# Ledger of designs, part 7: VH-VL binders against Probable Brix domain-containing ribosomal biogenesis protein

Target 1, 155 residues: Probable Brix domain-containing ribosomal biogenesis protein, of Methanococcoides burtonii (q12zb3)
Amino acid sequence: MLITSSRKPSANTRTMCKYLASFFNCKYMTRGKMGLIDIVSLCENGLLMVVGDYHGSPGSIMFYDSHGVELLSIHLSVFYPDGYKYTPLKALEPSINGDGELFNLLSYYLDIPEGECYYDSKCLIASDDHLEFVYLDNMLFRLNIKNYRKMVMSE
Short names: E, the ipSAE of ESMFold2; O, the ipSAE of OpenDDE; V2, 0.75 times the mean of E and O plus 0.25 times the DockQ between their complexes.

## First folded at step 1 (VH-VL)

Design fA05 (from fA01 with heavy chain E99D D100S W102E E103Y D105W Y109L; framework fv_flanvotumab)
Fold by ESMFold2-Fast, scan of step 1:
Order: structure tokens, then sequence, then C-alpha cells
Structure fA05 (fold): chain C 155 residues (1-155), chain A 120 residues (1-120), chain B 108 residues (1-108)
């Protein structure tokens, strides 16, 4: 998976991209002025995650396949716990736990194993209402989900 | 015309149930969450929660679990609020409101409101 | 939950005067704050989003400012139609979304 942002991201959105890349053990690529097709071509048959900036903070996460087709778009806000600050994470394999449709979609697209959260793990706790990113029993941040859009067939 | 149109006022006795509708038109219903906001007589605005229009999954604010049910029907682009076991304290104007994805997670489109009166 | 406290509860002014309404959050909401106007018998109307951006169709006399915990709505020169109740709302942390208790702007 490759992670990037919308164009001209804020510091908060860049930090979120770095945190997500550290959490999923993948690369954050600076967007610059590249269009979607340009950056998708850099994924080499991989998944592309785009973190959308909305007036200084992350406002969306969008997933694209290797042809630039939108698979899932999540509209969200970030909850920052006290003392929030980016720190690089150990390269532990992440797991996902939770329930609901968004849990199933993320498990499938991110291709990460389902598993329980432990004191020594990276764990994404997913529901249709929130995504909690947990590392070594500490919540790094939470994404509150208002709505999402999944790939649909055209007529 | 982009609008939300709510059902008419209701007068109910304590213990009855009411179901309020909110019909969306002029936009794709499933692209935006639908929120419910209560305003008791002479009081301010109170968020009750919302329904994810893509999944049908409701999220209730504290104090609005149990007797309050958010539902929807995508085939008619309509969201519903059902209140069971009505109490006098449920007397209020109930609004539906749409999030704005383009401008953020505030309410850019509101229904006209539905007055629910619980008396006698 | 984030609590929003609006002040004053009631503001009495005359047409042509400047109105300044305050909204304080119990913890930082960054710029995720909106302002609404509600006239008697009507649904609320969005005025300002992201603390300082005026919504479509809203007159230039309305402006918003602030970030973090302290926010202000300013009406530079009051028109008779501006006498209404004003609410702030945060969307930084949910659930729940929260509103302030409102400021009533009334004719002096």
Amino acid sequence: as target 1 above (155 residues)
Amino acid sequence: QVQLVQSGSELKKPGASVKISCKASGYTFTDYAMNWVRQAPGQGLESMGWINTNTGEPTYAQGFTGRFVFSMDTSVSTAYLQISSLKAEDTAIYYCARDSYEYGWYFDLWGQGTLVTVSS
Amino acid sequence: EIVLTQSPATLSLSPGERATLSCRASQSVSSYLAWYQQKPGQAPRLLIYDASNRATGIPARFSGSGSGTDFTLTISSLEPEDFAVYYCQQYSDWPPLTFGQGTKLEIK
C-alpha cells in the first residue's frame, strides 16, 4: 500500500499520513502537484490510500485500486488524545478487530489479519462509527466516522 | 431543488409512539449522514445523533438510547425517527439535518421541523 | 464530551450597532466550529463554518474568528432581521456533536 495526501496538505494531515504509514509498515509519498493517475502509477499494482485535508486537518480517507478506481471513501474527523505527537512505531504486523461493514471492508482491502488487541500489538479497532489505532495498549488517535461510500456498479 | 421535507405535527398521549419522517430530494441520499436535532420549548438545540445512510447504522447521543430509533428507507430517500413510550418531556420540535462533506461536518441543509406535543 | 459555553446569554443592541458573540470550548476544537442563526418559528440557518468561513448566501456583515477554545461571531452593523438566537456547534470530537446554549440577540 502507498499512502499520500490531497494536494497542499496541512501539517496535521502530513503527520497523519506519517503515522498511518508507520502503523501499516508502508510508505508515505509526498503528493506535490501529482494527479491521481500519476501517483497511482507509483503503487505498482498496490492499494493507494489518500488522506484528504479539510481546512487544516484530515477529513477523509480514500482507497483506490491500481487503475485509479475508487474502492472506499470514508468521511471522518480525528480525535487527538492529550499529548498527541507523532513518533515512529516499531515494525510490528498490524491486526484488525471489531465489527460491522466497515470492519469487513477494511480487513479485505488492507489485507491485514483479524486478531485480538494485546499489550504488545498494533491493533486497528474498527466499527462503522470509529477507527481506533492502538499501539502497545495506548490509543494513538481515533477517527470518528460520519459516513462512507463504497464502490458501486454504474448502470 | 435540494431540500428536506418532514412530516406534520403530532399530538400524542403519554405512553404512545410517534414516527417522524424526513424526505430528501435533489441529492443522492446515501452520500450524506442524516442527523436528528431536538429543541424543547424555549430551549436550545440538542444533537440526538445520526444515521449512516450507507449502512443504516444509527449512532445515538447519551440520553437518546432505548426509546429513540433512527431508521431509513433508501428506496424513497427518507429517514425516520421513532419515539416509543412518549413522556411529557419529549414535547419538542424535532429537526433532521444533512452533513456537508464539501464544507465539513456541520449542517448545511435542515428540514422545517416537526412539532411533537405529548399531553394529558 | 466537549462543552460549549456561549456568552452573553442575552445581548440587547440597536440596529446599526456592532454585535460580538462569544463561544468557549471546554477543550480545543481546532477550527471545527460552526455558527447558526435561528429566527422564531424557523429551522436554524448555517452562517459560518470552520470558525471563519461564511456560508453561501450569508451577508458580508457576518464574520467569525478564533481557534482552539475561544471563538467569536461578529455582526458589523445590525439589521432588523439579525435579531435572533445564535448557536455555536463543534465537530472536532464525536460522538457527541455538541451545541452551545445560545445567545439571544434582542432589540434594545
Scores: ipSAE 0.007, ipTM 0.559, lowest interface PAE 8.3, mean pLDDT 86

Design fA07 (framework fv_flanvotumab)
Fold by ESMFold2-Fast, scan of step 1:
Structure fA07 (fold): chain C 155 residues (1-155), chain A 122 residues (1-122), chain B 108 residues (1-108)
Amino acid sequence: as target 1 above (155 residues)
Amino acid sequence: QVQLVQSGSELKKPGASVKISCKASGYTFTDYAMNWVRQAPGQGLESMGWINTNTGEPTYAQGFTGRFVFSMDTSVSTAYLQISSLKAEDTAIYYCARDTEYYSGWEPFDYWGQGTLVTVSS
Amino acid sequence: EIVLTQSPATLSLSPGERATLSCRASQSVSSYLAWYQQKPGQAPRLLIYDASNRATGIPARFSGSGSGTDFTLTISSLEPEDFAVYYCQQYSDWPPLTFGQGTKLEIK
């Protein structure tokens, strides 16, 4: 997976891209003027995550396949716990836990192991209402889900 | 005690190839990205790119694609820089450096190799 | 892309004096800026990361400040071993991580 932002991202959106890249042990690539097709050509596993800006903060996350087809689009807002500060993350493989449709979709697309969250882990807890990012038994931040759209297969 | 030990100096003719090694010890090799930095005589530091030591995937800065290849061997905790079709302008000290974060390759560099001088002359 | 400009190019001072070194970025790097010290014939050594945090083992006389585009490295009272070349580096943009051209601190 490759992570990038929408064009002309705010500092908050760039910071979120860095946090997510560190959490998922993958690369964040500065968007600049690159188009979608230019960026997807750089994805080794064919999954591209694009973090969108909304009024100076992260407002969306979109997933694209290797052909630039939108797989999942999430409209969201970020919640930071009181006193939150950036903290470096250890080199740990993340896992996913949760319930609901978004959990199933993210488990499938991210291709990370499903498992219970433990005191020594990186864990994404997913539901249709929120995505909680947990590191060493402490919540780093939460993405509150406002709406989402998935790829629809009819023929 | 973290150490990065690089191979010795090389004197090559234009058109030759060189392979520089950087052997890591004192930490888990695959937990930190390895970066390469060039310093031409009397000049400053120039980032060349990095290799993800967990996956083996290299990322090159502009100007360092084609003739330059980053590789690694996890079994001996060693990163490599190969330069093919050497030119006089490749004369420089080449450093390996560990970043402070494992996948990013874009954090500051906390430990450095001693440097390898590559001289290209006819 | 992001260009770092260091000033002055050369700073001539005596031991015991305060040194102030500047690094300016062509666009905001937030706080993703580091400082390195390089002595002749040696590899660089990390001094400061995230603009103001001292690296492990670095003496308290070294301090960093700034954010956005303007950054400063201060050495409160120069020791003889501090005369070296100093480089700033930004790691805000994805490749290349760029360095400034360096400031040479030399004995007056």
Scores: ipSAE 0.006, ipTM 0.500, lowest interface PAE 14.4, mean pLDDT 85

Design fA09 (framework fv_flanvotumab)
Fold by ESMFold2-Fast, scan of step 1:
Structure fA09 (fold): chain C 155 residues (1-155), chain A 123 residues (1-123), chain B 108 residues (1-108)
Amino acid sequence: as target 1 above (155 residues)
Amino acid sequence: QVQLVQSGSELKKPGASVKISCKASGYTFTDYAMNWVRQAPGQGLESMGWINTNTGEPTYAQGFTGRFVFSMDTSVSTAYLQISSLKAEDTAIYYCAREGYEVTSGDYYFDYWGQGTLVTVSS
Amino acid sequence: EIVLTQSPATLSLSPGERATLSCRASQSVSSYLAWYQQKPGQAPRLLIYDASNRATGIPARFSGSGSGTDFTLTISSLEPEDFAVYYCQQYSDWPPLTFGQGTKLEIK
């Protein structure tokens, strides 16, 4: 997986890209002036995650396949817990727990194992109304879901 | 192809309730949030809030107290606005509007609108 | 909340003339601004989004410009069908989304 932002991201959106890359043990690449097809070509058979900026904060997360086809687009806002501060995370393998359609889609596209959240883990708790990022039994931040759009299986 | 069709006009007395429908067609209903916008006679547009069509969770703008309820029914691709304890100042045209989204820029805007439902509250 | 102020309140022009409509925000909305057209008895129609991007099906005579707090909608040569009320809207700070009070474009 490669993570990048929409073009001309705010500091908060850049920070979120770094945090997500640290959480998923993957690379954040500065977007610059690259178009979607240009940056997706750098993923090499991988998933591309694009974090969209909305008034100085993350407002969306979009997933693309290695051909630039949109797989999932999530409209969201960020909840920052008291004392929020970016800190690089240990390279622990993340797991996903939760329920609902968005949980199933994220489990599939992110290719991370389903499992219980433990005191010493990285755990994404997913539901249709929020994505909660938990590290060592502490919530790093929560993404509140406004709506999402998924690829329709045709034929 | 995309259409939002709203229910017909309503004439109500103060204290009554009204339920307005907005039926969507030409797209997957759950892919876009549905917004509600009010326009009082001779006035401009006022955002009331929206409903997440994947979860059914409503979000209300300030100024819209517990008298306003957003709901939906995915099986018929329809969003609803219910107003209880109607007051004369609720007299307005109520619009539903689909919240479009440009993924790569993160832009949100109202790309398709219903035709509007006039609610008149008078004694 | 962000307040949008449109000017003029009413603009009287003839077909063929150029129209320039202004929208000013009380604080920066970056480029997160849309323009809508509303004809009598009709729902609003999206014209411009992200300050300068023309919506699908909107004629080339409509253009938007500006960023931050000062925005302009320009109609290069008015057609009879263009006489309507125009609203700007910000989606930089939500909730709530806010609209300007409107500019009425009327035939002279």
Scores: ipSAE 0.014, ipTM 0.572, lowest interface PAE 7.1, mean pLDDT 86

Design fA10 (framework fv_flanvotumab)
Fold by ESMFold2-Fast, scan of step 1:
Structure fA10 (fold): chain C 155 residues (1-155), chain A 125 residues (1-125), chain B 108 residues (1-108)
Amino acid sequence: as target 1 above (155 residues)
Amino acid sequence: QVQLVQSGSELKKPGASVKISCKASGYTFTDYAMNWVRQAPGQGLESMGWINTNTGEPTYAQGFTGRFVFSMDTSVSTAYLQISSLKAEDTAIYYCARGYEYEISGSETYYFDYWGQGTLVTVSS
Amino acid sequence: EIVLTQSPATLSLSPGERATLSCRASQSVSSYLAWYQQKPGQAPRLLIYDASNRATGIPARFSGSGSGTDFTLTISSLEPEDFAVYYCQQYSDWPPLTFGQGTKLEIK
């Protein structure tokens, strides 16, 4: 997985990209003026995450495959807990726990193991309403889901 | 359906002012930037700039500062272009166009997925 | 600013023929290029964005290709309604967003 932002991201959106990259043990690539296809070509693992800036804060997360096809787009807002600041995280293997359609989609696309959250883990708790990022029993931040769309399949 | 409806044509004398409206419907007005594009008679398209409909902040291309003002009124989903101290070289069709943001930046514009019908402004003595 | 140069200025073809329109940028615009169609007396209509993606409702005969500085719009088999002026537009750098000068596609 590679993580990047929309073009000309705010400081808050750049910080979110760094945090997500640290959480998932992957690289945040500065967007600059690169197009989607240019960045997709840099994705060794085939999944591209784009964090969209909306009025100075993260407003979306979009997932693309290695051919630039949009797989999932999530419109969201960020809840910042007291003391929120970016700090690099240990390279612990993340897991995902939760329920609902977004949990199933994220479990599938992120290719991270489903597992319970422990005091010494990185855990993404996913539901259709929230995505909570938990590290060593502390919530780093929560993404509140406004809506999402998934790839349309004719099955 | 998304629609952008502009005010009617204007015939003005040099030195006068004009205010063109662009009323949006069929979507949430504040989710997309509104761009202004000029087309002089028999010529191509020229970007003038855009207004962020959530913040009200305008961005002007070089050559469109001073006499040109982008504004909006969220309560009626309408963007405005005002041109003061009109000159003969301002004679053109002025289009409003919705800036589509593929990556949902909200603060920038990219390409234009819907256009108003255009407003002809003629400046003659 | 980034200057876009379109060629040819005028292209005269018959229905059923293939049309190839070029747009060249003065510096790299990556894939941040769109194509528009403008018919007489009408506002422009978006055809292609991100160099190669067709906009919603645009017929499959329209395709875009290219990256960096050289871009092409292709119409595989011209229909009568396709005779219009075509503009390319870059959104790699702003302000200003810039358009090419246009290519007029006319009936032979």
Scores: ipSAE 0.006, ipTM 0.541, lowest interface PAE 9.1, mean pLDDT 86

Design fA12 (framework fv_flanvotumab; at its last look DockQ between E and O 0.12; V2 from the best seeds 0.00; counts 0 for: pae E 7.9 > 2, placed apart)
Fold by ESMFold2-Fast, scan of step 1:
Structure fA12 (fold): chain C 155 residues (1-155), chain A 124 residues (1-124), chain B 108 residues (1-108)
Amino acid sequence: as target 1 above (155 residues)
Amino acid sequence: QVQLVQSGSELKKPGASVKISCKASGYTFTDYAMNWVRQAPGQGLESMGWINTNTGEPTYAQGFTGRFVFSMDTSVSTAYLQISSLKAEDTAIYYCARESYDFWSGDYEAFDIWGQGTLVTVSS
Amino acid sequence: EIVLTQSPATLSLSPGERATLSCRASQSVSSYLAWYQQKPGQAPRLLIYDASNRATGIPARFSGSGSGTDFTLTISSLEPEDFAVYYCQQYSDWPPLTFGQGTKLEIK
């Protein structure tokens, strides 16, 4: 998986990209001068995550396949807990727990193991109304889901 | 109605300074970046850069660093372009333009709303 | 920077004819390309964004196509008000956002 931002990202959006890359043990690549297809080509067989900016903070997360096809796009807002600041995380393998359609879609696309959250783990708790990022029994931040859209399947 | 209204034409001598305004109305000023575009007499369009209206952070294209300053005042929904130490080669029409924003993609796109332009003439 | 080259520099046609304007990029811009119309003494007006999407209020006779490095603006049947200068613009690589040099569409 590669993580980047939309063009013209705020500092908060860049920080979120760094946090997500640290959480998923993958690279955050500065968007800079690259168009979507150009950056997708850097993910030969992987997933591309694009974090969108809205009014100075993350406003969306979009997932694309290696051909630039949109798989899932989430419109969201961020809840920052008190003392929020970026700190690099240990390279622990993340797991996902939760329920609902977004849980199922994220489990599938992120290809991370499903499992319970433990005091010494990285755990994404997913539901249709929020995504909680938990590290060593502490919530790093929460994404509140406003809406989402998924790839339309043929009959 | 969404619109951008720019200040009137300016006639300046070399070495003077000019400050052009671009007043936005009909939308939330801080939700869209403001771009500046220059067009010299008989020539095409040239992008100068943009200002993030949420943070006030300007980004300049090469060739427009130093003498050119982008600023804004959110209390009056106005963006400004200041040019210092004017040269004859600065004679041009200067446009402000809004970048459209797609909520789902999070990307800023083409310039959907333009100001009417401000002619700056630099001559002795 | 990405250089956009428009051709032809001048296109002379009569009302009712089809106009085809080209824009070529020195590097891939994917589909991040817009077309603008500028009439004398007026600000540019957005016609097409993301290579093929018509902007609000733009007549159906205007269409855009292409991706990567080669793009085309087509006006299916010219009206008198269509004689103007047309610019393409890329927003794949910034700063700078760059414009082509323009194609002047004039009455034959």
Scores: ipSAE 0.018, ipTM 0.564, lowest interface PAE 5.5, mean pLDDT 87
Fold by ESMFold2, look of step 2:
Structure fA12 (fold): chain C 155 residues (1-155), chain A 124 residues (1-124), chain B 108 residues (1-108)
Amino acid sequence: as target 1 above (155 residues)
Amino acid sequence: QVQLVQSGSELKKPGASVKISCKASGYTFTDYAMNWVRQAPGQGLESMGWINTNTGEPTYAQGFTGRFVFSMDTSVSTAYLQISSLKAEDTAIYYCARESYDFWSGDYEAFDIWGQGTLVTVSS
Amino acid sequence: EIVLTQSPATLSLSPGERATLSCRASQSVSSYLAWYQQKPGQAPRLLIYDASNRATGIPARFSGSGSGTDFTLTISSLEPEDFAVYYCQQYSDWPPLTFGQGTKLEIK
């Protein structure tokens, strides 16, 4: 998976990208003036995650496949716990738990195993209202879901 | 010089279809979403939705699913709006509009560049 | 969906006067609000984005203010070319992006 941002990310959005990249053990690439096709070509076999900046904070996350097809787009706001500041995370393999449609979509697209959150783990707790990113039993941040859309699947 | 140039006005009978073109120039077409806006005679502006110009995936506002189809041809930097099974209430000016920031990053912004509009008249 | 309500529906003023146009959102749109001017037979023109920033080429007599649910467009001294219809638009919420119903600014 490759993570990038809007073309003019704020410090908050850059920090979020770094946390997400560290959480999922993947690369954050500065967007610059690159178009989607250029970025997609750099993320071989990869899901592309784009974190959108809306006036100083993350406001969206969009997922694309390796051909640039939009898979899932999430409109959100961020809850920042006290002491929110980027620090590198151990390269533990993340798990997902929760329920709801968004949980199922993320479980499928991120291709991470379902598992409980425990003291020495990375855990994404997903529902249709929240995405909580938990590391070593501490919440890194929570994404409050405002709306989302998905690719309409045929077949 | 950034421009959006739309195809000319159309006069149609109910039940026909129309395809409006919106050709972009002066910027990288695939970097910005293309929006469609309807304005019925004497009425306000109504967002119809947008197309992701990188992927071709449309998003429709409520009330615009079904008979309205957004498409594009990136080789000529052109977005299209097709309206099928035209009804008298489809009589309106249809605008294309570019957002001011790159959509591929998930940004939503105001519409800084507008096409000149295409009048579609549906009369029996 | 978020509803934008503009007031007044019609504003009749003379050149040289100050115009104040209101836009109220049914729920908070933060600062994600734009103002457009539309003259008869023309496409809309972006005036103000992010509540208070003038778009490129827009005269200084146009200013925007507000946040959350209450927004104002002010034209400090009306010129003859300013008599048009004005729309607000919110872009804080995913589809549909919505417009207000418009305020017609006409010559008294």
Scores: ipSAE 0.014, ipTM 0.517, lowest interface PAE 7.9, mean pLDDT 85
Fold by OpenDDE, look of step 2:
Structure fA12 (fold): chain C 155 residues (1-155), chain A 124 residues (1-124), chain B 108 residues (1-108)
Amino acid sequence: as target 1 above (155 residues)
Amino acid sequence: QVQLVQSGSELKKPGASVKISCKASGYTFTDYAMNWVRQAPGQGLESMGWINTNTGEPTYAQGFTGRFVFSMDTSVSTAYLQISSLKAEDTAIYYCARESYDFWSGDYEAFDIWGQGTLVTVSS
Amino acid sequence: EIVLTQSPATLSLSPGERATLSCRASQSVSSYLAWYQQKPGQAPRLLIYDASNRATGIPARFSGSGSGTDFTLTISSLEPEDFAVYYCQQYSDWPPLTFGQGTKLEIK
């Protein structure tokens, strides 16, 4: 997976991209003036995650396939626990757990194994209302889901 | 005092253009998205879209693309709505409204501050 | 597009009575639902945000409840100045942020 942002991301949005890249052990690429198709062409494994900036904050996450077709768009806001500061994460393989349609979609597109959170893990807890990113039994951040829009899912 | 003050009523002929202003005061203009809402005579509220006052990027609702242009001037804390090729159907009151935002949670809220509205009448 | 349907279209009550207004969404909007009051010749005024939070300066007689698809605005005891048109709005989906068609609260 490749992670990028909107064209002119705020500091907050860039921070989110770094967190996500560290969590999923993937590359964050600065968008710059690149068009979406240009970035899609650089995606090696066929999944592009675009973190959208809205008025100075992360406002969305959009998934694209290797052809630039939109797969899933999530409208969201971000919550950081008080006093939390960014720290590099261990290169652990993340797992996902949860329930709901969004969980199923993310589990499929992200291609990460299902598993429970434990003290020494990277774990994504997914529901239709929230995405919680947990590292070593601590929540890094939570994405509050306002809405999401799915496209046709590949069989 | 936080407030939005809009420009005065407009009377235009079909095919003409109009530009409505919405001046913000009492808060940081670039911290809150500015929305536009249309209300035809005797009708309900209709969201037209918004402008990102930080980046200047407009987002238009369906049905409000093409002839409608959102813009802003941060130096005077003012948002603008321009309507070109006016039609009789464009006769309405147009409101600007600030979209509230919780900076701690990152959540967008409702429209907490409204302009007084601008009546645009399109008549031959 | 999420459609909000308000009911009833018109509500006729007397001062002192309890008013209950409904807003139903075509799909879940979580708690991202607001209520507005509009009096003739005036701009709308925010009453409730996030389904149940009262906006600053709004009297305690106004309350909101609900989540998902069903929402209610309640005015515990109507004052003469409460007779107006009320709109619900969702800000979950984007774009557009949609309004209900409104409920007219008129004096009996």
Scores: ipSAE 0.031, ipTM 0.631, lowest interface PAE 4.0, mean pLDDT 90
ESMFold2 (binder alone), look of step 2: mean pLDDT 90; pTM 0.924

Design fA13 (framework fv_flanvotumab)
Fold by ESMFold2-Fast, scan of step 1:
Structure fA13 (fold): chain C 155 residues (1-155), chain A 121 residues (1-121), chain B 108 residues (1-108)
Amino acid sequence: as target 1 above (155 residues)
Amino acid sequence: QVQLVQSGSELKKPGASVKISCKASGYTFTDYAMNWVRQAPGQGLESMGWINTNTGEPTYAQGFTGRFVFSMDTSVSTAYLQISSLKAEDTAIYYCARGDYYEGSDWFDPWGQGTLVTVSS
Amino acid sequence: EIVLTQSPATLSLSPGERATLSCRASQSVSSYLAWYQQKPGQAPRLLIYDASNRATGIPARFSGSGSGTDFTLTISSLEPEDFAVYYCQQYSDWPPLTFGQGTKLEIK
C-alpha cells in the first residue's frame, strides 16, 4: 500500500499521512503535482490510499486499486486527543477489531488480520461511526465517520 | 527562521574517520527528509542519498555504500554523515539539504552552509 | 539513472543581456526538474521547482520552461549578482537523484 494526499495538502493532512504510513508500516509519498495515474504507477500494483484535505484538516480517505479505480471513499473528521503530536511508531504488524460494514471493507482491502487489542499492539478499532488508531494501549487519534461509499468489490 | 547549520571544517589523515552534523531549526525535523550532497574541488554537485527522518531509514546512491553512514537524532533535530577509512578522494564540501517531504526526493530548500573535509597527509 | 546534460558549459555575457541555459534529460522527467544557483564559496540556492515555479524570494527576471526531456532557464536581463554556476536537478526517478554538470555564467 502506498499513502499520499490530495494536492496542496495542509500541514495537518501531511501529518496524518505520515502517521497512517507509520501505523500500517508502509510508505507515504509526497503528492506535489503528480496526477492519480502517476502516483498509481509507484504503487507496484498495490493499494493506493489518498488522504483529502478539507479546510486545513483531513476530510476524506479514498482507496484506489492498481489501475486508479476508486474502491472506497470515506468522508470524515479527525479527533485530536490532548497532546497530539506525530512520533514514528515501531514496525509492529497492525490488526483490526470491530464490527459493521466498514470494518469488513477495511479488513478486506487493507489485508490485515483480525485480532484483539493488547497493551503491546497496533490495533485499528473499526465501526461504521469511527476508526480508532491504538498503539501500545494509547489512542493516537480517532477518525469520525460522516459517510462512506463503496464502488465495487475488486478482484 | 528555517535553517540548517553544519559543523565546522575538518582536516584528517588517510584512514581516519569523520562525523559531520547538520542541525535543523525552525520546522518539525521529522516532516522533511535530510539529503546529503557532495562537491569535490572544482566539480559539480553529486547526490549521496538521504535519510527518512520519520523512520530513520537511510537510502544511499551508488558509490556511497559501505564507508558512508547516514544517521540522525530526533531529540536534537540533527542529522549526521559519518565517513570511515578516509581517502584523499573524499576531499570535498559536504552539504546537507532539506527535501520536500520525509521521503527525501524532490527539490532541496534550504541548504546547510557546507562542511569542508580535507584528507591529506 | 537519468543523465542531465547542460549546455553550454560556459556562457559569457554582459549585464543587461538575456541568458538562456539548457538542460536535457536522457529520458522523460515530466515536470520534475529544479534549477539552482551557486555563487563561489556559497551553498546552492533554489531558483525554480517543478520546471516553471519560481521559489520564494527569487526575482521575476528568472523563469523556467519545458517538460519531458528539454528544459530552459531564462534570465531576462542579467544583473551583476547573477554571474554564477547554474545546475539542473531531476526528481522523477530516484534513487538516484541526479544533477546536471552545471553551466558557468561568466562576465564577458
Scores: ipSAE 0.005, ipTM 0.503, lowest interface PAE 12.6, mean pLDDT 86

Design fA16 (framework fv_flanvotumab)
Fold by ESMFold2-Fast, scan of step 1:
Structure fA16 (fold): chain C 155 residues (1-155), chain A 121 residues (1-121), chain B 108 residues (1-108)
Amino acid sequence: as target 1 above (155 residues)
Amino acid sequence: QVQLVQSGSELKKPGASVKISCKASGYTFTDYAMNWVRQAPGQGLESMGWINTNTGEPTYAQGFTGRFVFSMDTSVSTAYLQISSLKAEDTAIYYCAKDFGYDEYSWFDPWGQGTLVTVSS
Amino acid sequence: EIVLTQSPATLSLSPGERATLSCRASQSVSSYLAWYQQKPGQAPRLLIYDASNRATGIPARFSGSGSGTDFTLTISSLEPEDFAVYYCQQYSDWPPLTFGQGTKLEIK
């Protein structure tokens, strides 16, 4: 998986890209002047995550396959806990826990194992209304889901 | 203090090659694209293209493919422009210029001081 | 590509006068337009970005206006150091990024 921002990212959105890359043990690549197809070509047949900006904060997360096809688009807002600050995380393999359709979609696309959250783990707690990023029993931040759209093909 | 420092002037014969350097300081080199702009004697500014400093991928404007190569070395925060098979029409001042920001923020600040390349027999 | 046409090609004025320089785009660039000043023997210097925002360190006498296809750079009261060539640049559509051909501001 490669993580980048949508065009016109704020500093807060760049920080979120760095945090997500650190959480998932993957690379954050600055967008620069790249179009979608350009950045997709750098994923080496992997998943592309694009974090969008809205009024100076992360407002969306979009997932694309290796051909630039949109798989999942999530509109969201960020909850920042007290003491929020970017800090690099240990390279622990993340797990996902939760319920609902969004939990199932993220488990499938991110290809991470389902697991209970422990005092020594990286754990994504997913539901249809929020995504909580937990590291060593500490919530790093929460994404509050406004809506989401999954890939659909006309018959 | 953000600045770009280019290599010195070059006098070359037709058919030779030249490689111009542009050393960045005062910011994270890989965060912003580096642009190349040409100015022929007595003429205006002409965008040649840019290099994405995070990926190393160059993008060339039409007319600057083939003989022109954009490259970089992140370990020394330096971008390079190489021109092969030099022609008299390549005589110009070549500038490097930093993108201010991402994507649509493609106004240039700062600029390098320019490198004069003279091609003559 | 988007073509930028600057007018006049040469503007002859005296210190203390107001200068107005025009830049017209062949198609809409919204507000994605910058202005640069270039003095002989020097690299261009950013004056204005996003059509109307003054860059850091640029004197208040410089202002930009316009949107879409018609843009103006105004110098309210010319100083001796303002006599230079001025270029507009669009970043609405790339590749390529394009510059206007320049307006030379000279002493009358």
Scores: ipSAE 0.013, ipTM 0.521, lowest interface PAE 8.5, mean pLDDT 87

